VH-VL binders against q8ixk2r445to577. Designs and how they scored, part 59

Target 1, 133 residues: q8ixk2r445to577
Amino acid sequence: FFGMLQNKGLTDYCFDYNPPDENQIVGHQVILYLCHGMGQNQFFEYTSQKEIRYNTHQPEGCIAVEAGMDTLIMHLCEETAPENQKFILQEDGSLFHEQSKKCVQAARKESSDSFVPLLRDCTNSDHQKWFFK

## First folded at step 15 (VH-VL)

Design u44
Fold by ESMFold2, fold request of step 16:
Order: sequence, then structure tokens, then C-alpha cells
Structure u44 (fold): chain C 133 residues (1-133), chain A 119 residues (1-119), chain B 107 residues (1-107)
Amino acid sequence: as target 1 above (133 residues)
Amino acid sequence: QVQLVQSGAEVKKPGASVKVSCKASGYTFTGYAMHWVRQAPGQGLEWMGYINPYSGKTRYNEKFKGKATMTSDTSASTAYMELSSLRSDDTAVYYCAREKYTEYYFDYWGQGTTVTVSS
Amino acid sequence: DIVMTQSPSTLSASVGDRVTITCRASQDISNYLAWYQQKPGKAPKLLISAASTLQSGVPSRFSGSGSGTEFTLTISSLQPDDFATYFCQQYYSYPYTFGQGTKLEIK
């Protein structure tokens, strides 16, 4: 799949990657922001290796979760996807991170009205349901 | 250069409506939420809500729900805010303000539109 | 709603003075705070975001600090252009709210 990765429960919000330096795409957190379709920052590819790729720029980034963490961070993609970069997009829309055994959820950043994708225990919440548009 | 140019001052009677426009230039209109803020005479600032011009979706401060209606015309790069059933306490300056991409604070403001409601 | 309280409401000062304006939030808002300057008959102008980040084109005599519930705006050496009304604004949660304003007047 390729497009804007949207949340069912948090409507009008998309995965967004806005690194502070356009030449340094690694190591920053993925956020959720109002869907806008501008500047390619909300376009991601879900690959056959179960990666979520930020591939509108070079070098390509792949979303990862570092051991013991719950945040989604941009890493460089590798020829063979590392385990921490694999996400299973299930038929019910849940986005499962096999290494951690958790699901991606739209969550408040610092309890504010800004949002980020975070790993949480898997539930049936619409905030854990994702789709490409 | 980013610029927000609002429609001119309005004088209205109680019970009427008014539609304020905010024409954007110098940036991709659909990429940024547009907020509306009011300032009653001699008073502070009050956030009214926003529209996402990409999707057309809105969020209102509950205080203005049913009073204000926010829309946009993407082909004209213009946001609108309409006030209905005007009362004298709707007299204020109304500003449009652009949300800074991913940061939420307001980086550019329109010049303001004075709406005066009097018998 | 998060109440933002500024002090003082009016501040008299002379060119060259150092002034500090305080903004208090009714709950923890982390650093989701902006400062705006407004001159009579004009729209507000953004000075500071994230409590302490000075905006491009804003003179370096302006600075901001704080997090949580207490925030300050400081002008280190007042210039004639700085006499205006200053507002803090939280963007932590909806509805976004502003302080009541601090009018900085020439003494």
C-alpha cells in the first residue's frame, strides 16, 4: 500500500514525519497531524517485508521501535527488514508490532491535544485501527 | 510572502448575519489549518475554532458552536467565518490566524475585521 | 478550560528598563505556550513559541522561560517599539486560551 496512513478513531489525522532537518531524516519521532496531502510528509508505503517506509525522499526511512520503547522512530531502511521495523497490518485494521507484541495506537502527547502513534496493549479500540487512503 | 487579507468592516443590526473572509496567499492553502480569534472592544483574545481546508473538517470552541460557521473555498484560497443571529455582544474584531505546520501556535494573522452590531 | 492569568495587567516602564511579565496556567501545560505582541489597531504578532523559542525576526532582547504552570516573558532593555500589549496563549488543549493581556506603557 502507498498513501496517507489514517486513524479510524482519531478522524482527520494522518501519520506525519516532519524532521527538523530535511537532510537528517533518521532518529526523529513520527507524529499524527491533520491530514493535508502537502509536501509528501504524510505519504508512506507498506511493503511486502512489513515495513512502513518513508520513501518519498532518499535515503529511505523505515519506522522502527527501539527495544523497551513505545515510540515510533525513523531509522534507515535495510535490505532485509530488521525485526524492530516489522509491523503487521491485520485485516481488522490493527497495526501489530511483532517484536514487542503490541499494537499502534493514536495517543495524546503529554496528555495534550496533540497526538502521536504509540505502542499499547492490543485492544479493539478504533484508535488502534489504521488504513491507507 | 505569507499574507492573510480579511474582508472589510461590517455594521449590522441584531438578528442579522455576517460572513467574514480571509484570503490567503504565499503558501499552499490546504496544507495549514486556519483558526479564528475574536477580540471584543478593550478585551483580550478568544479562540473560536479552526477549519482544515484540505478536508473541510472543523473544530469549534463550544462557546461559539451554533453561533459561528467556518468554511473554506480551496479554489479561491479563502477561509470564511459566518456569525448568525447577531447580538450587540458579538461586536468585536475577528482575526484569522494560520496554524504553524505540526506546531499548533499561530505564525501569521490577518489584519482583523471589525463587526459592529447596533440597533 | 485552562485559565491563563497574566501579571501585571499594566506595567509602566522607561526606555532601557528590564521588564518581566508572568503567565500562570491553571494546570500543567508542559511547554505548549506562545507569547504574542499586539499594538493598538493591529493583529497580534508571534514572539515566542514552546515557552522559550524566539521567532525569526524578533529582537534578541525578548526571551521566554518556564514550563508546567509558570512562564515569563522578559524584555532586557526596552525600546520605544516595545510599548504594546502582550498575551500568552496555551496550545496544550482545546479550547486554546489566552491570558488577559499585559499592557506595557511608557512611564
Scores: ipSAE 0.798, ipTM 0.923, lowest interface PAE 1.0, mean pLDDT 93
Fold by ESMFold2, look of step 15:
Structure u44 (fold): chain C 133 residues (1-133), chain A 119 residues (1-119), chain B 107 residues (1-107)
Amino acid sequence: as target 1 above (133 residues)
Amino acid sequence: QVQLVQSGAEVKKPGASVKVSCKASGYTFTGYAMHWVRQAPGQGLEWMGYINPYSGKTRYNEKFKGKATMTSDTSASTAYMELSSLRSDDTAVYYCAREKYTEYYFDYWGQGTTVTVSS
Amino acid sequence: DIVMTQSPSTLSASVGDRVTITCRASQDISNYLAWYQQKPGKAPKLLISAASTLQSGVPSRFSGSGSGTEFTLTISSLQPDDFATYFCQQYYSYPYTFGQGTKLEIK
């Protein structure tokens, strides 16, 4: 799958990656922002290795969750996907992180009206449902 | 150079409507939400809502639901705000303002459009 | 709605003075606060975002500080061009709200 990764419950919002230096893509957090078609920041690929790739530069970035954390952070992709970079996009739209056994949810940042994807216990919430467009 | 150029001043009678335009240049119009802010004479600033020009989706301050309608024309890089059933207390300067990408505050403002509603 | 309260409403000062304007939020808004300058008949101009981040092209005599519920805008050495009305604005949650403004006048 390739395109803008959108949230079913938080409508009009997409995965967005806006690193402060576009040539240094590692180590920053993925956010959610109003869907747009500008530039490269909202275009992601879901691969056969269960990666979510930010594929605008070489070497490509892959979304990861570091041990004990709940935030989605950009790492470098590897030839064989590490366990912390494996996500299962299920038929019902849930996005399951294998290593942590948790689902990606659209969540408020600091209780504000800014949003980020975070790992949470899996539920049937539409805020845990995702699709490419 | 980012610019937001608004339509000219309007004088209207109560019960009429008005449509204010905000033409954007110097940036990718669909990449940035466009907000509308009003300032009644001698008063502070009041946020009215936004439109996402990419999707056409809007969010309104509850105070202005049913009063304001926000639209955009991507081919003209122009946002619009229509005020319906005008009353004298709708007299104000109306600004468009661009949301800073991913950061939400307003980095560029239009020059303002004065709407005067009088008998 | 988050109420933003500015103090003072009017501030009289001389060129060269150090001035401070405060803004209080009715709840914790983290650092989701902007400061704008507005001159008569003109649109607001962004000065500071994220409570303390000075915008490009804004003179370094302007600074902002604070987080949570208390915020300040400081002009370290007032210049003639700085006489204007200043607004704070929270962008923490909708509806976004502004302080009532502080008019900075020549003494």
Scores: ipSAE 0.799, ipTM 0.922, lowest interface PAE 1.0, mean pLDDT 93
Fold by OpenDDE, look of step 15:
Structure u44 (fold): chain C 133 residues (1-133), chain A 119 residues (1-119), chain B 107 residues (1-107)
Amino acid sequence: as target 1 above (133 residues)
Amino acid sequence: QVQLVQSGAEVKKPGASVKVSCKASGYTFTGYAMHWVRQAPGQGLEWMGYINPYSGKTRYNEKFKGKATMTSDTSASTAYMELSSLRSDDTAVYYCAREKYTEYYFDYWGQGTTVTVSS
Amino acid sequence: DIVMTQSPSTLSASVGDRVTITCRASQDISNYLAWYQQKPGKAPKLLISAASTLQSGVPSRFSGSGSGTEFTLTISSLQPDDFATYFCQQYYSYPYTFGQGTKLEIK
């Protein structure tokens, strides 16, 4: 699967990664933003290694969850995907993080109208359902 | 290089409709939300709503629901805002403004379109 | 809706003066605050975002500070080109709202 990763509940919002420096793509938080179809910052790939890969830049980045955190941070991809980079995109659209045993949920940042994907206990909320477009 | 060029001034009678255009250039039109802001004479700025040109989805200020309709034509890189059932208090300068990518404030503005409603 | 209150509504100053404009939000908006400059017959121009981030091309005499509910725009040494109307805007939540404006005029 590849393309824009769009949230079902939060209509018209997609995974978005816009690092301040295109030559340094790791260490920043993945956010949600209006879907725009331009690719690049909203183009992701779900791989056979269960990675969510940001492959429009070199070196390629993979979404990771750091210890004790609930945010999605861009790390470098590795030959063998580390445990903190493994996700399961299930048939019902839920995006499950294996290591934390939590689901990725579209959430408000600081109760604002800015949004980020956060790890939360898994529910049947549409805000925890995602699809590639 | 980014430019937003709006249509010319309009003079309308009460009850009429008017459609203002905002032609974008210098960037990928579908990549940025386009907002509309009005300014009555001698008054402040009021946010009206926005359109996502990629999806066509809109969000309106409740104050302007039923008054303003926002559309876009991707082939023309143009955003439109139609005002219906015009009243004298709709007299204002209307601006289109581009949302800064992922930041939500406005980095580029059209030059404004004056809409005058008078009997 | 979040109400943005600017003060003062009108400010008279001279070239070289240090001027400060205040914007108060009716609730906590974190740093989701922008400042715009508008001259007669022209569209607003973005000066500062995120409460304190100076935009490219904006003179360094402009600065912004604050977080939460109180924000300030400061011009350290007023220049002739700075006489205009200034607006704050919150983009914390919809609907976006602006202050009523501060007209900076020549004393």
Scores: ipSAE 0.876, ipTM 0.948, lowest interface PAE 0.5, mean pLDDT 96
Fold by OpenDDE, second read of step 15:
Structure u44 (fold): chain C 133 residues (1-133), chain A 119 residues (1-119), chain B 107 residues (1-107)
Amino acid sequence: as target 1 above (133 residues)
Amino acid sequence: QVQLVQSGAEVKKPGASVKVSCKASGYTFTGYAMHWVRQAPGQGLEWMGYINPYSGKTRYNEKFKGKATMTSDTSASTAYMELSSLRSDDTAVYYCAREKYTEYYFDYWGQGTTVTVSS
Amino acid sequence: DIVMTQSPSTLSASVGDRVTITCRASQDISNYLAWYQQKPGKAPKLLISAASTLQSGVPSRFSGSGSGTEFTLTISSLQPDDFATYFCQQYYSYPYTFGQGTKLEIK
């Protein structure tokens, strides 16, 4: 699967990665933003390695969860996907992080109308449902 | 360079409708939310709502629901805002403004369109 | 709705003066605050974002500070081109709201 990764509950919002330097793509947080058709910052791929790859730039970035964190951070993809980069996109649309045993949820940042994907206990909420478009 | 060019001034009677256009250039039109902001004579700025030109999804200030309708034409790279059932207190300068990508403030503005409602 | 209270409404100053405009939010908006400059018959121009980030092309005499509920725009040494109306805007939550504006006029 590839394209825009859109949230079901938070309508019209997609995974978005916009690093300050396009030549330094790692170390920043993945956010949610209004979906657009440009690709680029909203183009992701779910691979057979269970990675969520950011493919716009080389080297390729893969979404990771750092120890003790609930945010999604861009790391470099590796030949063998590390445990903290493994996700399961379920048939029901839930995005499950294997290492933390949590699901990716669309959440408000600082109680604002800015949004980020965060790891939360898995529920049946549409805010934890995702689909590629 | 990014430019937002709005349609010309309008003079309308109460009860009429007016449709203001905002033509965008210098960037991918569908990639940025377009907001509308109103400014009554001698007063401050008032946020009306926005449209996502990619999806067509809109969000309105509750104050302007039923008053303003925001649309877009991607083939023309143009955003539209229609005001219905015009009243004298709808007299204002209306601005389109592009949302800074992922930042939510407004980095580019149209020159404004004056809408005057008078009997 | 978040109310943005801007002060003063009018400010008279001279070229070379240091001027400060204040914007107060009715609730914590973190640093989701922008400052705009507007001249008569013109659209607002973005000066500062994220409370303190100076936009490209804006003179360094402009600066923004604050977080939470209290924000300030400062012009260190007023120039003739700076006489205008200034607005703060919160983009913390919808509906976005602006301050009433501060008209900076020549003394």
Scores: ipSAE 0.855, ipTM 0.942, lowest interface PAE 0.5, mean pLDDT 95
Fold by ESMFold2, fold request of step 16:
Structure u44 (fold): chain C 133 residues (1-133), chain A 119 residues (1-119), chain B 107 residues (1-107)
Amino acid sequence: as target 1 above (133 residues)
Amino acid sequence: QVQLVQSGAEVKKPGASVKVSCKASGYTFTGYAMHWVRQAPGQGLEWMGYINPYSGKTRYNEKFKGKATMTSDTSASTAYMELSSLRSDDTAVYYCAREKYTEYYFDYWGQGTTVTVSS
Amino acid sequence: DIVMTQSPSTLSASVGDRVTITCRASQDISNYLAWYQQKPGKAPKLLISAASTLQSGVPSRFSGSGSGTEFTLTISSLQPDDFATYFCQQYYSYPYTFGQGTKLEIK
């Protein structure tokens, strides 16, 4: 799958990656932002290794979760996907992070009306349902 | 070179409607939310809502639901805000403002459109 | 709605003065605060975002500080071009709201 990764419950919002320095893509947080169709910052690929790749940039970025954290951070992709970069997109639309046993949920940043994807206990909430367009 | 050019001043009677336009240039129109802000004479600024020109989806300040309708025409790179059932307290300057990508504050504003509602 | 309260409403000052305008939010808004300058008959112009980030092309005599509920805009040495009305705005949650404005006048 490839394209804009959208949330069912938080409608009109997509995964977005807008690093301050486009030549240094590692280590910044993935956000959710209004879907815009311009590619690159909202263009992601879901691979056979269960990676979510930011692949319009070289070297390619892969979304990861660091141990003990609930935030989604950009790392460099590796030849064999490390476990912290593996997400299972299930048939019901949930996005499961196997290493942590948690699901990706659209959540408020600092209780504000800006949003980020975070790991949370898995539920049937539409805020934990994702699809590519 | 980002520019937002609004339609000209309007004088209307109570009960009429008015449609204000905001033509964008110098950037990819569908990539940025467009907000509307009003300023009554001698008063402060009041946020009315936004439209995502890519999807056509809107959010309104509750105060303006049923009064204001926001639309856009992507082929013309133009946002619109329409006020219905005009009353004298709708007299104001209406601004369009572009949301800074991923940052939410307003980096560019239109010049404003004065709407006057008089008997 | 988050109420933004500015003080003072009007400030009289002379060229060269240091001036400070205060904005208070009715709840914690972190640093989701912008400052705008507006001259008569003109649209607002963005000066500062994220409470303290000076926008490109804005003179360095402008600065912002604060987080949470209290914020300040400071002009370190007032120039003739700075006589205007200043607004703070929160973008922490919808509806976005503005302070009522501070008119900075020639003394």
Scores: ipSAE 0.792, ipTM 0.922, lowest interface PAE 1.0, mean pLDDT 93

Design u44
Fold by OpenDDE, fold request of step 16:
Structure u44 (fold): chain C 133 residues (1-133), chain A 119 residues (1-119), chain B 107 residues (1-107)
Amino acid sequence: as target 1 above (133 residues)
Amino acid sequence: QVQLVQSGAEVKKPGASVKVSCKASGYTFTGYAMHWVRQAPGQGLEWMGYINPYSGKTRYNEKFKGKATMTSDTSASTAYMELSSLRSDDTAVYYCAREKYTEYYFDYWGQGTTVTVSS
Amino acid sequence: DIVMTQSPSTLSASVGDRVTITCRASQDISNYLAWYQQKPGKAPKLLISAASTLQSGVPSRFSGSGSGTEFTLTISSLQPDDFATYFCQQYYSYPYTFGQGTKLEIK
């Protein structure tokens, strides 16, 4: 699967990665933003290694969850996907992080109308359901 | 260079409708949300809502629901805002404004369209 | 809705003056605050975003500060081109709202 990773519950919002420096793509947080269909910052790939790969730039980035955190951070992809970069996109649309045993949920940043994907206890909420478009 | 060019001034009677256009150039039209902001004579700025040209999804200020309808034509790289049931207090300059990508403020503005409603 | 209150509504100053415009939010908006400059018959122009980030091409005499509920726009040394109306805008939550504006005019 590849393309925009769009949230079911938070309509019209997609995974988005917009690093301040296009030549330094790691270390920043993945956010949610209005889907735009241009690819680029919203182009992701779900790989056979269970990675969510950001392959707009080289070297390619892979979404990771750092120890003790609930945010999604861009790391470099590795030849063998590390455990903290493994996700399972379930048939029901839930995006499950194997290491933390939590699901990715579209959430508000603080109390604002900005949004980010965060790890939360798995529920049947549409805010935890994702699909590639 | 990014440019937003709006349609010309309009003079309407009460009860009429008007459709303002905002033609975008210099960037991928479907890639950025287009907002609309109005400014009554001698007054401040009021956010009316936005459209995502890619999906056609809109979000309106509650104050302008039923008053303003936002649409877009991707083939023409043009955003539209229609005002219905015009009243004298709809007299204002209407601006289209592009949202800064992932930042939510407005980085480029149209030149504005004056809509005058008078009997 | 978040109410943005600017002060003063009108400010008379001379070239070379240091001027400060204040914007107060009715609730905590973190740094989701932008400043715009508007001249008569023209569209607003973005000056500052994220409360303190000066936009490209904007003179360095402009600066923004603040976080939470209190924000300020400062012009360190007023130039003739700076006489205009200034607006703050919160983009913390919908509906986005603007201050009522501050008209900076020649004394």
Scores: ipSAE 0.920, ipTM 0.960, lowest interface PAE 0.5, mean pLDDT 96
Fold by OpenDDE, fold request of step 16:
Structure u44 (fold): chain C 133 residues (1-133), chain A 119 residues (1-119), chain B 107 residues (1-107)
Amino acid sequence: as target 1 above (133 residues)
Amino acid sequence: QVQLVQSGAEVKKPGASVKVSCKASGYTFTGYAMHWVRQAPGQGLEWMGYINPYSGKTRYNEKFKGKATMTSDTSASTAYMELSSLRSDDTAVYYCAREKYTEYYFDYWGQGTTVTVSS
Amino acid sequence: DIVMTQSPSTLSASVGDRVTITCRASQDISNYLAWYQQKPGKAPKLLISAASTLQSGVPSRFSGSGSGTEFTLTISSLQPDDFATYFCQQYYSYPYTFGQGTKLEIK
């Protein structure tokens, strides 16, 4: 699976990664932003290693969850995907993080109208449903 | 360079409609939300809403629902805003403004289109 | 809706003066605040984003500060080119709202 990773519940919002420096892509938070279909900052791949790979910038980045955090942070991909980079995109659209045992949910940042994907207890909410487009 | 060029001034009668255009250049049109902002004579700025040119999805200020209709033509890299049932208090300068990618404020503005509604 | 209140509405100053414009939000908007400059017959021009981030090409005499509900735009030494109307804008939540503006005019 590859392309824009779009949320079902939060209409017209997609995974987005826009690092300040395209040559230093790690360490920043993945956000949600209006889908634009350009690829680039919204192009992700779900790999056989269960990574969500950011492959339009070099070196390749993989979404990770750091210890004690509920945010998605970009790390470098590794030859063997580390446990904190493994996700299960389930048939129902839920995106399950194996290590934390939580699901990725489209969430409001603070009380603003900006959004981020956050780890939350798994529910059947459409805000926890994702699909590649 | 990024440019937003809007259509020319309009003079309309009450009850008429007007469609303002905003042609974008210097960037990928579908990659950025296009907002519309109104400024009545001698007044402040009012956010009207935005369109996502990629999806065509819009979000309106409740105040302008039913008054403004935002559309876009990706092939022409042009955003449109139509105002219907024009009234005198619709007289204003209307701006298109590009949203800064992932940042939500406006980094580029059109030059504005003056719409005058008079009998 | 979040109400943005600017003060003063009009400010008379002289070249070389230090001027400060205040923008107050009716609720906490974190740092989701932008400042624009508008000259007669022209579109607003972005000066500062995220409350304090000076945009490229904007003179360093402009600065922004604040967070939460109180924000300030400061011009350290007013230049002739700075006489204009200034607007703050919150982009914390929809609908986006602007302050009523501060007209900076020559004393």
Scores: ipSAE 0.920, ipTM 0.960, lowest interface PAE 0.5, mean pLDDT 96

Design u45
Fold by OpenDDE, second read of step 15:
Structure u45 (fold): chain C 133 residues (1-133), chain A 119 residues (1-119), chain B 107 residues (1-107)
Amino acid sequence: as target 1 above (133 residues)
Amino acid sequence: QVQLVQSGAEVKKPGASVKVSCKASGYTFTGYAMHWVRQAPGQGLEWMGYINPYSGKTKYNEKFKGKATMTSDTSASTAYMELSSLRSDDTAVYYCAREKYTEYYFDYWGQGTTVTVSS
Amino acid sequence: DIVMTQSPSTLSASVGDRVTITCRASQRISNYLAWYQQKPGKAPKLLISAASTLQSGVPSRFSGSGSGTEFTLTISSLQPDDFATYFCQQYYSYPYTFGQGTKLEIK
């Protein structure tokens, strides 16, 4: 699966990664933003290694969850996907992080109308449902 | 360079409708939300809502629901805002403004369109 | 709705003066605050974003500070081109709201 990763509950919002430096693609947080058709910062790929790859820039980045955190941070992809980069995109649309045993949920950032994907206990909420478009 | 060029001034009677256009250039039109902001004579700025030209999804200020309708034509790189059932207090300068990608403030503005409603 | 209150509403100053405009939010908005400059008959121009980030092309005499509910725009030394109306805007939550404006005029 590849393309824009869009949230079901938070309509018209997609995974978005916009690092300040195009030549330094790691270390920043993945956010949610209005879906657009440009690709680029909203183009992701779910791989057979259970990675969510950001491959607009080289080297390729993979979404990771750092220890003790509930945010999604861009790391470099590895030849063998590390445990903190493994996700399961379920048939029901839930995005499950294997290491933390939590699901990715569209959530408000600091109670603002900015949104970010965060790890939360798995529910049947549409805010935890995702699909590629 | 990014440019937003709005349609010319309008003079309307009460009860009429007016459609203001905002033609965008210098960037990918569908890639940025377009907002509309109103400014009554001698007053401050008032946010009306936005449209995502990619999806067509809109979000309105509750105050302007039923008053303003935002649309877009991607083939023309143009955003539109229609005001219906015009009243004298709809007299204002209306601006289109581009939302800074992922940052939500307005980095580029149209020159404004004056809409005058008078009997 | 979040109410943005600017002070003063009108400010008279001279070229070379240091001036400060204040914007208060009715609730915490973190640093989701922008400052715009507007001249008569013209559209607003973005000066500052994220409370303190100076936009490209804006003179360094402009600066922004603050977080939470209290924000300030400072012009270190007024130039003739700076006489205009200034607006703050929160983009913390919808509906986005603006301050009522501060008219900076020549003394």
Scores: ipSAE 0.780, ipTM 0.923, lowest interface PAE 0.6, mean pLDDT 95

Design u46
Fold by OpenDDE, look of step 15:
Structure u46 (fold): chain C 133 residues (1-133), chain A 119 residues (1-119), chain B 107 residues (1-107)
Amino acid sequence: as target 1 above (133 residues)
Amino acid sequence: QVQLVQSGAEVKKPGASVKVSCKASGYTFTGYAMHWVRQAPGQGLEWMGYINPYSGGTKYNEKFKGKATMTSDTSASTAYMELSSLRSDDTAVYYCAREKYTEYYFDYWGQGTTVTVSS
Amino acid sequence: DIVMTQSPSTLSASVGDRVTITCRASQDISNYLAWYQQKPGKAPKLLISAASTLQSGVPSRFSGSGSGTEFTLTISSLQPDDFATYFCQQYYRYPYTFGQGTKLEIK
């Protein structure tokens, strides 16, 4: 699967990665933003290694969850996907992080009308449902 | 160079409708939300809503629901805002403004369109 | 809706003066605050975002500070080109709202 990763509950919002320096693509937080279809910052690939790759740049980035955190941070992809980079995109649209055993949920940032994907206990909320478009 | 060029001034009678255009250039039109802001004579700025040109999704200020309709034409890189059932208090300068990508404030503005409603 | 209150509404000053404009939000908006400059017959121009981030091309005499509910725009030394109306805007929560404006005029 590849393309824009869009949230079901938070209509018209997609995974977005816009690092301040295009030559340094790791270490920043993945956010949610209005879907725009331009690719690049909203183009992701779900691989057979259960990675969510940001592969419009070289070297390629992979979404990771750092220890003790609930945010999605861009790391470099590795030959063998580390445990903190493994996600399961389930048939029902839930995005499950294996290591933390939590689901990715569209959430408000600081109670604002800006949004980020955060790890939360898995529910049947549409805000935890995702699909590639 | 990003540019937003709006249509010319309009003079309308009460009850009429008017459609203001905002032509974008210098960037990928579908990649940025377009907002509309009005300013009554001698008054402050008032946010009306936005459209996502890619999806056609809109969000309106409740105050302008039923008054303003936002649309876009991607082939023309143009955003439109139609005002219906015009009243004298709709007299204002209307601006289109581009949302800064992922930041939500407005980095580029159209030159404004004056809409005058009078009997 | 979040109410943005600017003070003062009108400010008279001279070239070279240091001036401060205040914007108060009716609730905590973190740093989701922008400042715009508007001259007669022209569209607003973005000066500062995120409460304190000076935009490219904006003179360094402009600065912004604050977070939460209290924000300030400061011009360290007024230049002739600075006489205009200034607006703050919150983009923390829809609907976005602006302050009523501060007209900076020549004394």
Scores: ipSAE 0.890, ipTM 0.953, lowest interface PAE 0.5, mean pLDDT 96

